VH-VL binders against TBCC domain-containing protein 1 (tbccd1). Designs and how they scored, part 5

Target 1, 147 residues: TBCC domain-containing protein 1 (tbccd1), of Danio rerio (Zebrafish) (Brachydanio rerio) (a4qp31r305to451)
Amino acid sequence: PPGSRLVLMSQVCKQTLAKDSEKLNDVNIKLHRCSEAFIYLLSPLWSVTLDKCRNSTLVLGPVRTSVHIQSCENVRVVCVAGRLTIGGSFNCTIHSLTPTRPLLLPGNASLTLGPFHTQYPTLEDHMASAGLAVVPNLWNQPLLFGV

## First folded at step 19 (VH-VL)

Design w3 (from n2 with heavy chain E58D)
Fold by OpenDDE, look of step 19:
Structure w3 (fold): chain C 147 residues (1-147), chain A 119 residues (1-119), chain B 112 residues (1-112)
Amino acid sequence: as target 1 above (147 residues)
Amino acid sequence: QVQLVQSGAEVKKPGASVKVSCKASGYTFSRYVMNWMRQAPGQGLEWMGWISPIFDTDKYADKFQGRVTFTLDTSISTAYMELSRLRSDDTAVYYCARDYGFKWEFDYWGQGTLVTVSS
Amino acid sequence: DVVMTQSPLSLPVTLGQPASISCRSSQSLVHSDGKTYLHWYLQKPGQSPQLLIYKVSNRDSGVPDRFSGSGSGTDFTLKISRVEAEDVGVYYCMQGTYYPYTFGQGTKLEIK
């Protein structure tokens, strides 16, 4: 069922990884220790976790549940997501469309939040599939917890 | 038919900047990544980087980082490559080439732009 | 950086005879997605490079079937079953797996 599958992408280094496969639909994605990478996952996703990634750019299809960024450095994330959580990250930039207030956990420094500004041909369909077609954008209303 | 037409030859002094244009036609400009390469006289090919119109992302080779800038004018389907702080070893023919889907299959190339740097 | 090494650098060939060019990479070109982004280009005299083979063994549109590519990992080969006059030029292998993307030195094919 949707949200039951996990795809781990570990140690993608000095590469561009681009995927738009239906096999990614409603899948949980974990990106672990990616470095100097450009990663494009252009599909409706269930959840995405970035852990210990560095010097990388991530462009995601709509994420139905949550995008979690943990212990990342110099990472740019572009995403539409139900929820956004960021912790322990440094010099990261997140361009998002999220109907819930971003949650900033302890350990962040030099974070930049901005609105979602990207488009691709199937984005609207993907947003509809992810249940995010018509939602408010609270990208600029973060909540700080334990900071 | 797909065409990439580049601007004309340039002659520059050391320390100057040069901006080469690449006008695309015959396809949807925004859906393809534009790459830039160069070739010194009698030498091989060297990859400089790419720019993605849709995602507004770019990648420069470390060798050129801080000295090269890729830009786009999507309204006229044109890509630009600006190289600053020119030196003699920047003398080369510069090429734009398109790629689709980040496969790095450069299926169409511009005709090349000769940039000569001399004192 | 990944070093691409071609051999030979000069390839004189008699018309109608076969030709073979080797390309070796300093490390495996298998991408994280499982594909191998090794491509071949031909630059004819006075022209821009043109794509011949992409991802090791796929001929680009309009490329004659006398051209073929093969290999895996770090060793790749471009073959021409019977060389024609229009095949004269410099052939380059290129890896698009790791940044920075790098080219071989080029192999200059000439007619004897």
Scores: ipSAE 0.892, ipTM 0.944, lowest interface PAE 0.5, mean pLDDT 96
Fold by ESMFold2, look of step 21:
Structure w3 (fold): chain C 147 residues (1-147), chain A 119 residues (1-119), chain B 112 residues (1-112)
Amino acid sequence: as target 1 above (147 residues)
Amino acid sequence: QVQLVQSGAEVKKPGASVKVSCKASGYTFSRYVMNWMRQAPGQGLEWMGWISPIFDTDKYADKFQGRVTFTLDTSISTAYMELSRLRSDDTAVYYCARDYGFKWEFDYWGQGTLVTVSS
Amino acid sequence: DVVMTQSPLSLPVTLGQPASISCRSSQSLVHSDGKTYLHWYLQKPGQSPQLLIYKVSNRDSGVPDRFSGSGSGTDFTLKISRVEAEDVGVYYCMQGTYYPYTFGQGTKLEIK
């Protein structure tokens, strides 16, 4: 069922991980301690958490619920997401399409926010599957909490 | 059907730059990652990095970071590799090779471009 | 960097006889996705490299079935069941699991 599975991708280091399998549809993803990696998850996803990743680039298919970025350093994220939350992160760049205001928790420094700027052949279908096909983009209207 | 055609041989002095082109035909250019390799005379192959048109991402091998730049012109299905501040040990045949979906299989290669760096 | 070591570096073979090339990596080539990105290329005299075997054991399109690949982890083998004159050239193994991607030194196959 949608949102019932968790896939942990831990310690992906010095490699490119690319997946576009329908087996990832509506899965919760946790990326943990990845470094010097390029990670492409090109499926409609339920949620994504990035924790303690560094020196990496992440390109995500549309995420129905939330993308949470915590304790990351020198990471670039490209995503479409229902919600975006960032905390404890340094020197990160996030290009997003999100219909809610990005939430910036304590501990961030040197963050760059920008609009979503990528495409792939099935992106439009994936956005529809995630309920994000026709939504406003609030990437430039963050909320600061506990800062 | 699939073809990668590279620009002609170059002779350069140390300190100069060279730009090698790789024109693709017979496939959807934007769906493939372009890789660059080189082979010094009498030596083996060395991977230099890749560029992806889909996600505007690239990766350079650390050895070349800061001296090499990859670019694409998707309107004419052409990839470029520019290597700056050339040294005599940059003398090599430079190859482009395509890859689908980050599989690193390099199923089609260009014919190679000889770059000679001499004082 | 992952070091790829081939043996032998020179391989004279009698026409029609089998040949075997070994490739060893300095660390496991099993990717985080569970696949092993170990590939074999042939560079015929005066030509660009061409793909023979991808992901350990899969023949590329048009590659004769006398070529086979095997191995796992750090040890890999390319076999030619019967060497033909067209098989002359330099064989390279290559790993695409870890940055930077690296090639073996090459094995020069010659007909004796």
Scores: ipSAE 0.545, ipTM 0.855, lowest interface PAE 2.1, mean pLDDT 91

Design w4 (from n2 with heavy chain R31K)
Fold by OpenDDE, fold request of step 22:
Structure w4 (fold): chain C 147 residues (1-147), chain A 119 residues (1-119), chain B 112 residues (1-112)
Amino acid sequence: as target 1 above (147 residues)
Amino acid sequence: QVQLVQSGAEVKKPGASVKVSCKASGYTFSKYVMNWMRQAPGQGLEWMGWISPIFDTEKYADKFQGRVTFTLDTSISTAYMELSRLRSDDTAVYYCARDYGFKWEFDYWGQGTLVTVSS
Amino acid sequence: DVVMTQSPLSLPVTLGQPASISCRSSQSLVHSDGKTYLHWYLQKPGQSPQLLIYKVSNRDSGVPDRFSGSGSGTDFTLKISRVEAEDVGVYYCMQGTYYPYTFGQGTKLEIK
């Protein structure tokens, strides 16, 4: 069922990973220790976790549930997501469309939040599939916890 | 039908900047990543980086980081490469080449632009 | 950086005879997606490079079947079953797996 699968992408380094496969539909993605990478996952996803990624750019298809950014450095994330959580991250830039207020956990420094501004041909369909077709964008209304 | 047409030869002095254009036709410009390479006289090919029209992302080779800038004018399907702080060893033929969907295979190339840097 | 080493650098060939070019990478070119982004280009005299083989063994459109690519990991080969006059030029292997993308030194094929 949707949200039951996990795809681990570990140590993607110094390369571009671009996927738009239906095999990624409604899958949980975990990106672990990626560095100097460009990662394009252009499918409706269930959840995405970035853990200890550095010097990378991520462009994600709509994420139905949540995008979690943890312990990342110099990472740029572009995403439409139901929820956005950022913790322990440094010099990261997140361009998002999220109907819930981003949650900023302790340990962040030099974060930049911006609105989602990316387009690709199947984005509208993917947003619809992810249940995010028509939602408000609260990207600029973060909640700070423990800060 | 697919064609990449680059701007004409340039002669520059050290310390100057040069901006080479690459006009694309015969295909949907936004669907392809534009790469830039150069080739010094009598030498091999050197990759400089790429720019993605769809995602507004670019990657520069470390060698050129801070000195090269890729830009796009999608209204006229044109890519630009600007190289600043020119030096003599920047003398080369510069090429644009398209790549579809980040396959990193360059199936069409521009005709090349000779940039000569000399005092 | 990934170093691409071609051999030979000069390849004189008699018309109609086969030719073979080796390309070795300093590390495996297997991408995280499982594919190997090793490509071959030909630069004919006075022209821009043109794609011959992509992803090790796939001929680009219009490329004659006398061209073939093979290999895996770090060792790759471009073969021409019977060299024709139009095959003269410099052949380059290129890896598109890791940044920065790198080319071999080039192999100059000329008619003997």
Scores: ipSAE 0.899, ipTM 0.945, lowest interface PAE 0.5, mean pLDDT 96
Fold by OpenDDE, look of step 21:
Structure w4 (fold): chain C 147 residues (1-147), chain A 119 residues (1-119), chain B 112 residues (1-112)
Amino acid sequence: as target 1 above (147 residues)
Amino acid sequence: QVQLVQSGAEVKKPGASVKVSCKASGYTFSKYVMNWMRQAPGQGLEWMGWISPIFDTEKYADKFQGRVTFTLDTSISTAYMELSRLRSDDTAVYYCARDYGFKWEFDYWGQGTLVTVSS
Amino acid sequence: DVVMTQSPLSLPVTLGQPASISCRSSQSLVHSDGKTYLHWYLQKPGQSPQLLIYKVSNRDSGVPDRFSGSGSGTDFTLKISRVEAEDVGVYYCMQGTYYPYTFGQGTKLEIK
């Protein structure tokens, strides 16, 4: 069933990983200790977690539930997501479209939030599949939690 | 028919900049990643980096980081490579080449642009 | 950086005879996605490089079946079953698995 699978991508280093497979549909993704990587996951996803990634760029298809960024450094994330959470991260840039206010957990420094501007041919279909719309977009209304 | 047509030969002095263009036709420009390579006279091929129109991402080889800039004009399906602070060992034929789907297999190449750097 | 080493660097061949080029990488080219991004290009005299083989063993469109690629991990081979005059040029292997992408030195195929 949707949201039941977990795909772990660990230690993707100095390479580009690009996937648009139906096998990624409604899957939970965990990116662990990726470095100097470009990762494109262009499918409707259930959830995405970035943990301890460095010097990397992540472009995600619509994420139905949440994108969680933890302990990352020099990471660029582009995503449409139901929820966005960022903690313990440094010098990260997040371009997002999210109907909920981003939650900033403790330990962040030098974060940049921006709007989602990326387009690809199947994005609209993927957004529809993920139950996400273009409005509202609260990317610029973060909540600070547990300073 | 897919074509990549590059700008003409350039002669530059050391310290100058050069901007090479690569005009694409015969396919949807935005769907392909554009790579840049160079080849010094009588030498092998050297990868410089790539730029992705759709995702607005680019990657430069460390060797050229801070000295090379890739740009796009999607309205005319053209990619540009600008190399600054030129030196004599930058003399080479510069190539653009497309890659589809980040497979890093370059199925179509431009005809090449000779850039000569000399005093 | 991944070093790509080709051998031989010069390959004189008689027309109609087979040819073989070796390409070795300094580390495994198996990508995190499980695929191996090792490609072969041919640069004919006075021309731009052209793709011959992609991902170890796949012939690009229009490439004659006399060309074949094989290998795995760190060792790869390009074979030409019967060399023709149009096969003259410099052959390059290239890895697209790790940054920076790197090419072999090139193998110059000439007709004896």
Scores: ipSAE 0.900, ipTM 0.945, lowest interface PAE 0.5, mean pLDDT 96
Fold by ESMFold2, look of step 19:
Structure w4 (fold): chain C 147 residues (1-147), chain A 119 residues (1-119), chain B 112 residues (1-112)
Amino acid sequence: as target 1 above (147 residues)
Amino acid sequence: QVQLVQSGAEVKKPGASVKVSCKASGYTFSKYVMNWMRQAPGQGLEWMGWISPIFDTEKYADKFQGRVTFTLDTSISTAYMELSRLRSDDTAVYYCARDYGFKWEFDYWGQGTLVTVSS
Amino acid sequence: DVVMTQSPLSLPVTLGQPASISCRSSQSLVHSDGKTYLHWYLQKPGQSPQLLIYKVSNRDSGVPDRFSGSGSGTDFTLKISRVEAEDVGVYYCMQGTYYPYTFGQGTKLEIK
């Protein structure tokens, strides 16, 4: 069932980790304490949480519900997501396609938001599977909460 | 038929820059990460980094960070490596090699480009 | 950086006889995905390197079955069951698990 599984990827360090397996379809992903890593998860996903990651790059397939970025440093994220939330993060860059306004929680500094600009061969099929469209894209209209 | 064809040999002076091209054919360019290696005379191979055609992402080995730049022209399936502030110990044969995305293998290599740095 | 150490560095061999090359890494090459990204390349005289074995034991397309790879963790071996004249060149092991990717210093195989 969609959204029923959690996959934890912890302490991926100085590596590139790439997955495009259908077994990853519609799972919840938590990336925890990854550092100096490139992580490509090219499947339609249910949700993604980045927690305490640093000096890393994430390229995600479409995320049906939310991408939550918490307590990260020097991280770049490329995603299509239903919702984007960022808190407690420093020097992070997020390129996104999202139909909702990115939510900025307290504790952020030196964030850069930009538009999604990535293509891969099955992206359109994955967006359809995740129920996401190319418009509207509200990447440039963040909301500040608690700030 | 997979092929990686590199630009010709170059002679440079210390302090200059060099730009080596690697033109790919016979495969879907966007499915492969392009890697760069070098081999100094009488020495083994040294990895310099990679660039991904799909994601506009790149990784430089720390030794070359700040001196090397990888770029792509996807319209002609060509990768470029530019190395700046050349020193005599940058004299080497420079190779491009493809890595099937997410597999981390170098299954096809360019023919190599000799770069000689001499005053 | 992960240091890759090959032995021997020079390997004279009689045609038709077996050959074995050792490669050791300064740390485990098991990736977070559970796979081991240890590869073997042959650089024939005057040529670019060519892939022989990927991920420890898998032969690349067109590589004869007299080549085999084995090992785990930090200790790896390339074997040639019967050396032929076309096998001359420098053999490199390479790890693709951790940045920076690193090569062994090479083993020069020659016919004696």
Scores: ipSAE 0.572, ipTM 0.855, lowest interface PAE 1.9, mean pLDDT 91
Fold by ESMFold2, fold request of step 22:
Structure w4 (fold): chain C 147 residues (1-147), chain A 119 residues (1-119), chain B 112 residues (1-112)
Amino acid sequence: as target 1 above (147 residues)
Amino acid sequence: QVQLVQSGAEVKKPGASVKVSCKASGYTFSKYVMNWMRQAPGQGLEWMGWISPIFDTEKYADKFQGRVTFTLDTSISTAYMELSRLRSDDTAVYYCARDYGFKWEFDYWGQGTLVTVSS
Amino acid sequence: DVVMTQSPLSLPVTLGQPASISCRSSQSLVHSDGKTYLHWYLQKPGQSPQLLIYKVSNRDSGVPDRFSGSGSGTDFTLKISRVEAEDVGVYYCMQGTYYPYTFGQGTKLEIK
């Protein structure tokens, strides 16, 4: 069922990991300690957590619930997400489409937020599958919490 | 049917730049990552990096970081590699090769472009 | 960097006889996705490299059945069951698991 599975991708280092399989549809993804990596997960996803990743680029298919970025350094993230949360992260760039205000937790420095700018052939179908097909983009209206 | 056709041989002086083109045909250009390799005379192959047309991302091998730039013109299905501050040990045949995004396998290569760096 | 070591570097072979080329990596080539991105290329005299075998054992389209690949982890082998004159050239193994992507030194196959 949707949102019932967790896929852990730990220590993806100096690699490109690219997936667009329907087996990733509606799963929860945790990316942990990835470094010097390019990670493309081009499926409609349930949630994504980035934890302790560095020097990496992540391009996500639409994420139904949330993208949570914590303790990351020199990471680029491109996503469509229901919610976006960032904490404890340094020198990161996030290009997003999100209908809720990005939440900035304590410990961030040198963050760059920008609008979502990526296209791939099935993107619109994936956005519809995640309930994000025609939503406003609030990427530029962050909410600071505890900072 | 798939073809990668590269620009012609070049002779350059040390300190100059060179820009090699790679025109693709017979496939959907935006579905493939373009890789660049080089081969010095009588030597083996060396990977230089890649550029992706659909994700606007690129990776340069550390050895070339700061001297090489990859660009694309998707309207004419052409990739470019520009190498600056040329040295005599940059003399090599330069190859483009395509890689399907999620497979990362080099199944078609260009014919190669000889770049000679001498005074 | 992952070092790819080929053996032998020079391989004279009698026409019609088998040939075997070894490739060893300095670390496991098993990708985080469970696949092994070890590939074999042939560069015929005066030509660009061409893909023979991808992901250890899969023949590329149009590659004759006399070519086969095997191995796992750090040890890989390319075999040619019966060498033909058109097989002359330099064979490279290459790993695409870790940046930077690296090639073996090459094995020059010649008919003796």
Scores: ipSAE 0.559, ipTM 0.857, lowest interface PAE 2.0, mean pLDDT 91
Fold by OpenDDE, look of step 19:
Parts: C-alpha cells; sequence; structure tokens
Structure w4 (fold): chain C 147 residues (1-147), chain A 119 residues (1-119), chain B 112 residues (1-112)
C-alpha cells in the first residue's frame, strides 16, 4: 500500500541523480550521506528524509506527508510537502510550499527559508495526486522547538 | 530542426570578461539542460558546466567556479556563458550543447565561439 | 577527477578497413542509478563535435550501423566496421557519471 515502501539512496557523491518513475509514487525516500550531488525526484512521494547530506541540491516532487532534513550542511531543498522539519543543519536553503508551519528543531544555523518557485510539466498533476493541489503556503511561519 | 546558434568571435585583453550567447530553436528550450564546453586550439574538449532552465540550477566545474556564470533568457530561448578575469589560457572555442533528462548525451551543439585572449 | 585515457591517439586507416578505439577510465563509470554514462563524439575537421554513441552502446539518430560501442566498468571500445571518408576527424570518449565530466584526449582518425 501507499507509504509502505522505503527507498534508500546512500552515498550519492559527485553525481546527478534524476528520476521521474512511477515506481517512486507514494514511496518513502531516505537520502543518506549524499555529497556534491544534484538529486531530482520528480514523482509524488510519500515522505522524504535527508540525513547527513552535504553540498547538494535536491528538487522533489510533491511529498504527501513530510520532508525531514537532519544534520545537513550546505544543502538546497526545493519541495512541496505536507510537513517540513529541519534539525541540526547548517547553511541550508529550503524553498517550500507547505500547508503546515515548518518545524525547526535544535541545532540549526544559517538557515534560509523561501517560497516554492519551481515548476515542471507534470507538477500540477503530481500535486493533485499528493493532495497538495490547493493549499495555503506557510513557508514563512516556522515554529521553533527547543531552540 | 534543432539549432543552436552562438554569438560571434571575441577578442579580449587579460583581466576582461566575455559573454557568449547561444540561441536555441526547433525544440522546447526549457526541457533541455544546456551544457558548456571549450576547446583550446589544437587541444581536446573540456566541460565547463551546465544550467537547467526548468529548475534554474547550475553546476560549474571547480576549475571555473567563481569565474564563470551561466544565465538564461527563456523568452528568446537563449543561454549565456560569461567568463571573467580572462587569461591567455582561456583562449579557446566555446561550445553550447543541449542535454535532455540529465543523461549527458549532447545531441546538438552550437557552432562554437572563438574567444581570443591576448595582450 | 576521473581520467579518461584513449588509445591510440593517432589512427591512420585504409578506406574500407575496420577501426577500433579504446577508452579507459580511472574508475568505474557505473552511476548510482546503475547506468553507465560513457559517450562517444566525433569532431570532423572544422566542425563542432557530434554525438555518435551514448551510454556505451547506443547509436544516436542518423549514425550508421557501421559504428558500434561496447564495454563496461572502466574499459570501453568504439568500433567502425568499415571506415569511410566521412569518418575522418577526432573521436572523443566522455564520461558523464561523475563531476567534473571529463573527455578523453581524442583519437585522430585519418585516411592513409
Amino acid sequence: as target 1 above (147 residues)
Amino acid sequence: QVQLVQSGAEVKKPGASVKVSCKASGYTFSKYVMNWMRQAPGQGLEWMGWISPIFDTEKYADKFQGRVTFTLDTSISTAYMELSRLRSDDTAVYYCARDYGFKWEFDYWGQGTLVTVSS
Amino acid sequence: DVVMTQSPLSLPVTLGQPASISCRSSQSLVHSDGKTYLHWYLQKPGQSPQLLIYKVSNRDSGVPDRFSGSGSGTDFTLKISRVEAEDVGVYYCMQGTYYPYTFGQGTKLEIK
């Protein structure tokens, strides 16, 4: 069922990884220790976790549940997501469309939040599939927890 | 038919900047990544980087980082490459080339732009 | 950086005879997605490079079937079954797996 699968992408280094496969639909994605990478996952996703990624750019299709960024450095994330959580990250920039207030956990430094500004041909369909077609954007209303 | 037409030859002094244009036609400009390469006289090819129109992201080779800038004018399907702080060893023919889907298959190339840097 | 090494650098060939160019990478070109982004280009005299083979063994549109590519990992080969006059130029292998993308030195094919 949707949200039951996990795809681990670990140690993608000095590469561009671009995927738009239906096999990614409603899958949980974990990006672990990616470095100097450009990663494009242009499908409706269930959840995405970035863990210990560095010097990378990530462009995600709509994420139905949550995008979690943990212990990342110099990472740019572009995403539409139900929820956004960021912790322990440094010099990261997140461009998002999220109907819930972003949660900033302890350990962040030099974070930049901005609105979602990207488009691709199938984005609208993907947003509809992810249940995010018509939602408010609270990208600039973060909540600080334990900071 | 697909065409990439680049701007004309340039002659520059050391320390100057040069901006080369690459006008695309015959395809949907925004769907293809534009790459830039150069070739010094009598030498091989060197990759400089790419720019993605859809995502407005760029990747520069470390060798040129901080000295090269890729830009786009999507309204006229044109890509630009600006190289600053020119040196004599920047003398080369500069090429734009398109790639689709980040496959790095450069199926169409511009005709090249000779940039000569001399005192 | 990944070093691409071509051999030979000069390739004189008699018309109608076969030709073979080797390309070796300093490390495996297998991408994280499982594909191998090794491509071949031909630069004819006075022209821009043109794509011949992409991803090791796929001919680009309009490329005659006398051209073929093969290999895996770190060793790749471009073959021409019977060389024609229009095949004169410099052939380059290129890896698009790792940044920075790198080219071989080029192999200059000439007619004897």
Scores: ipSAE 0.897, ipTM 0.945, lowest interface PAE 0.5, mean pLDDT 96

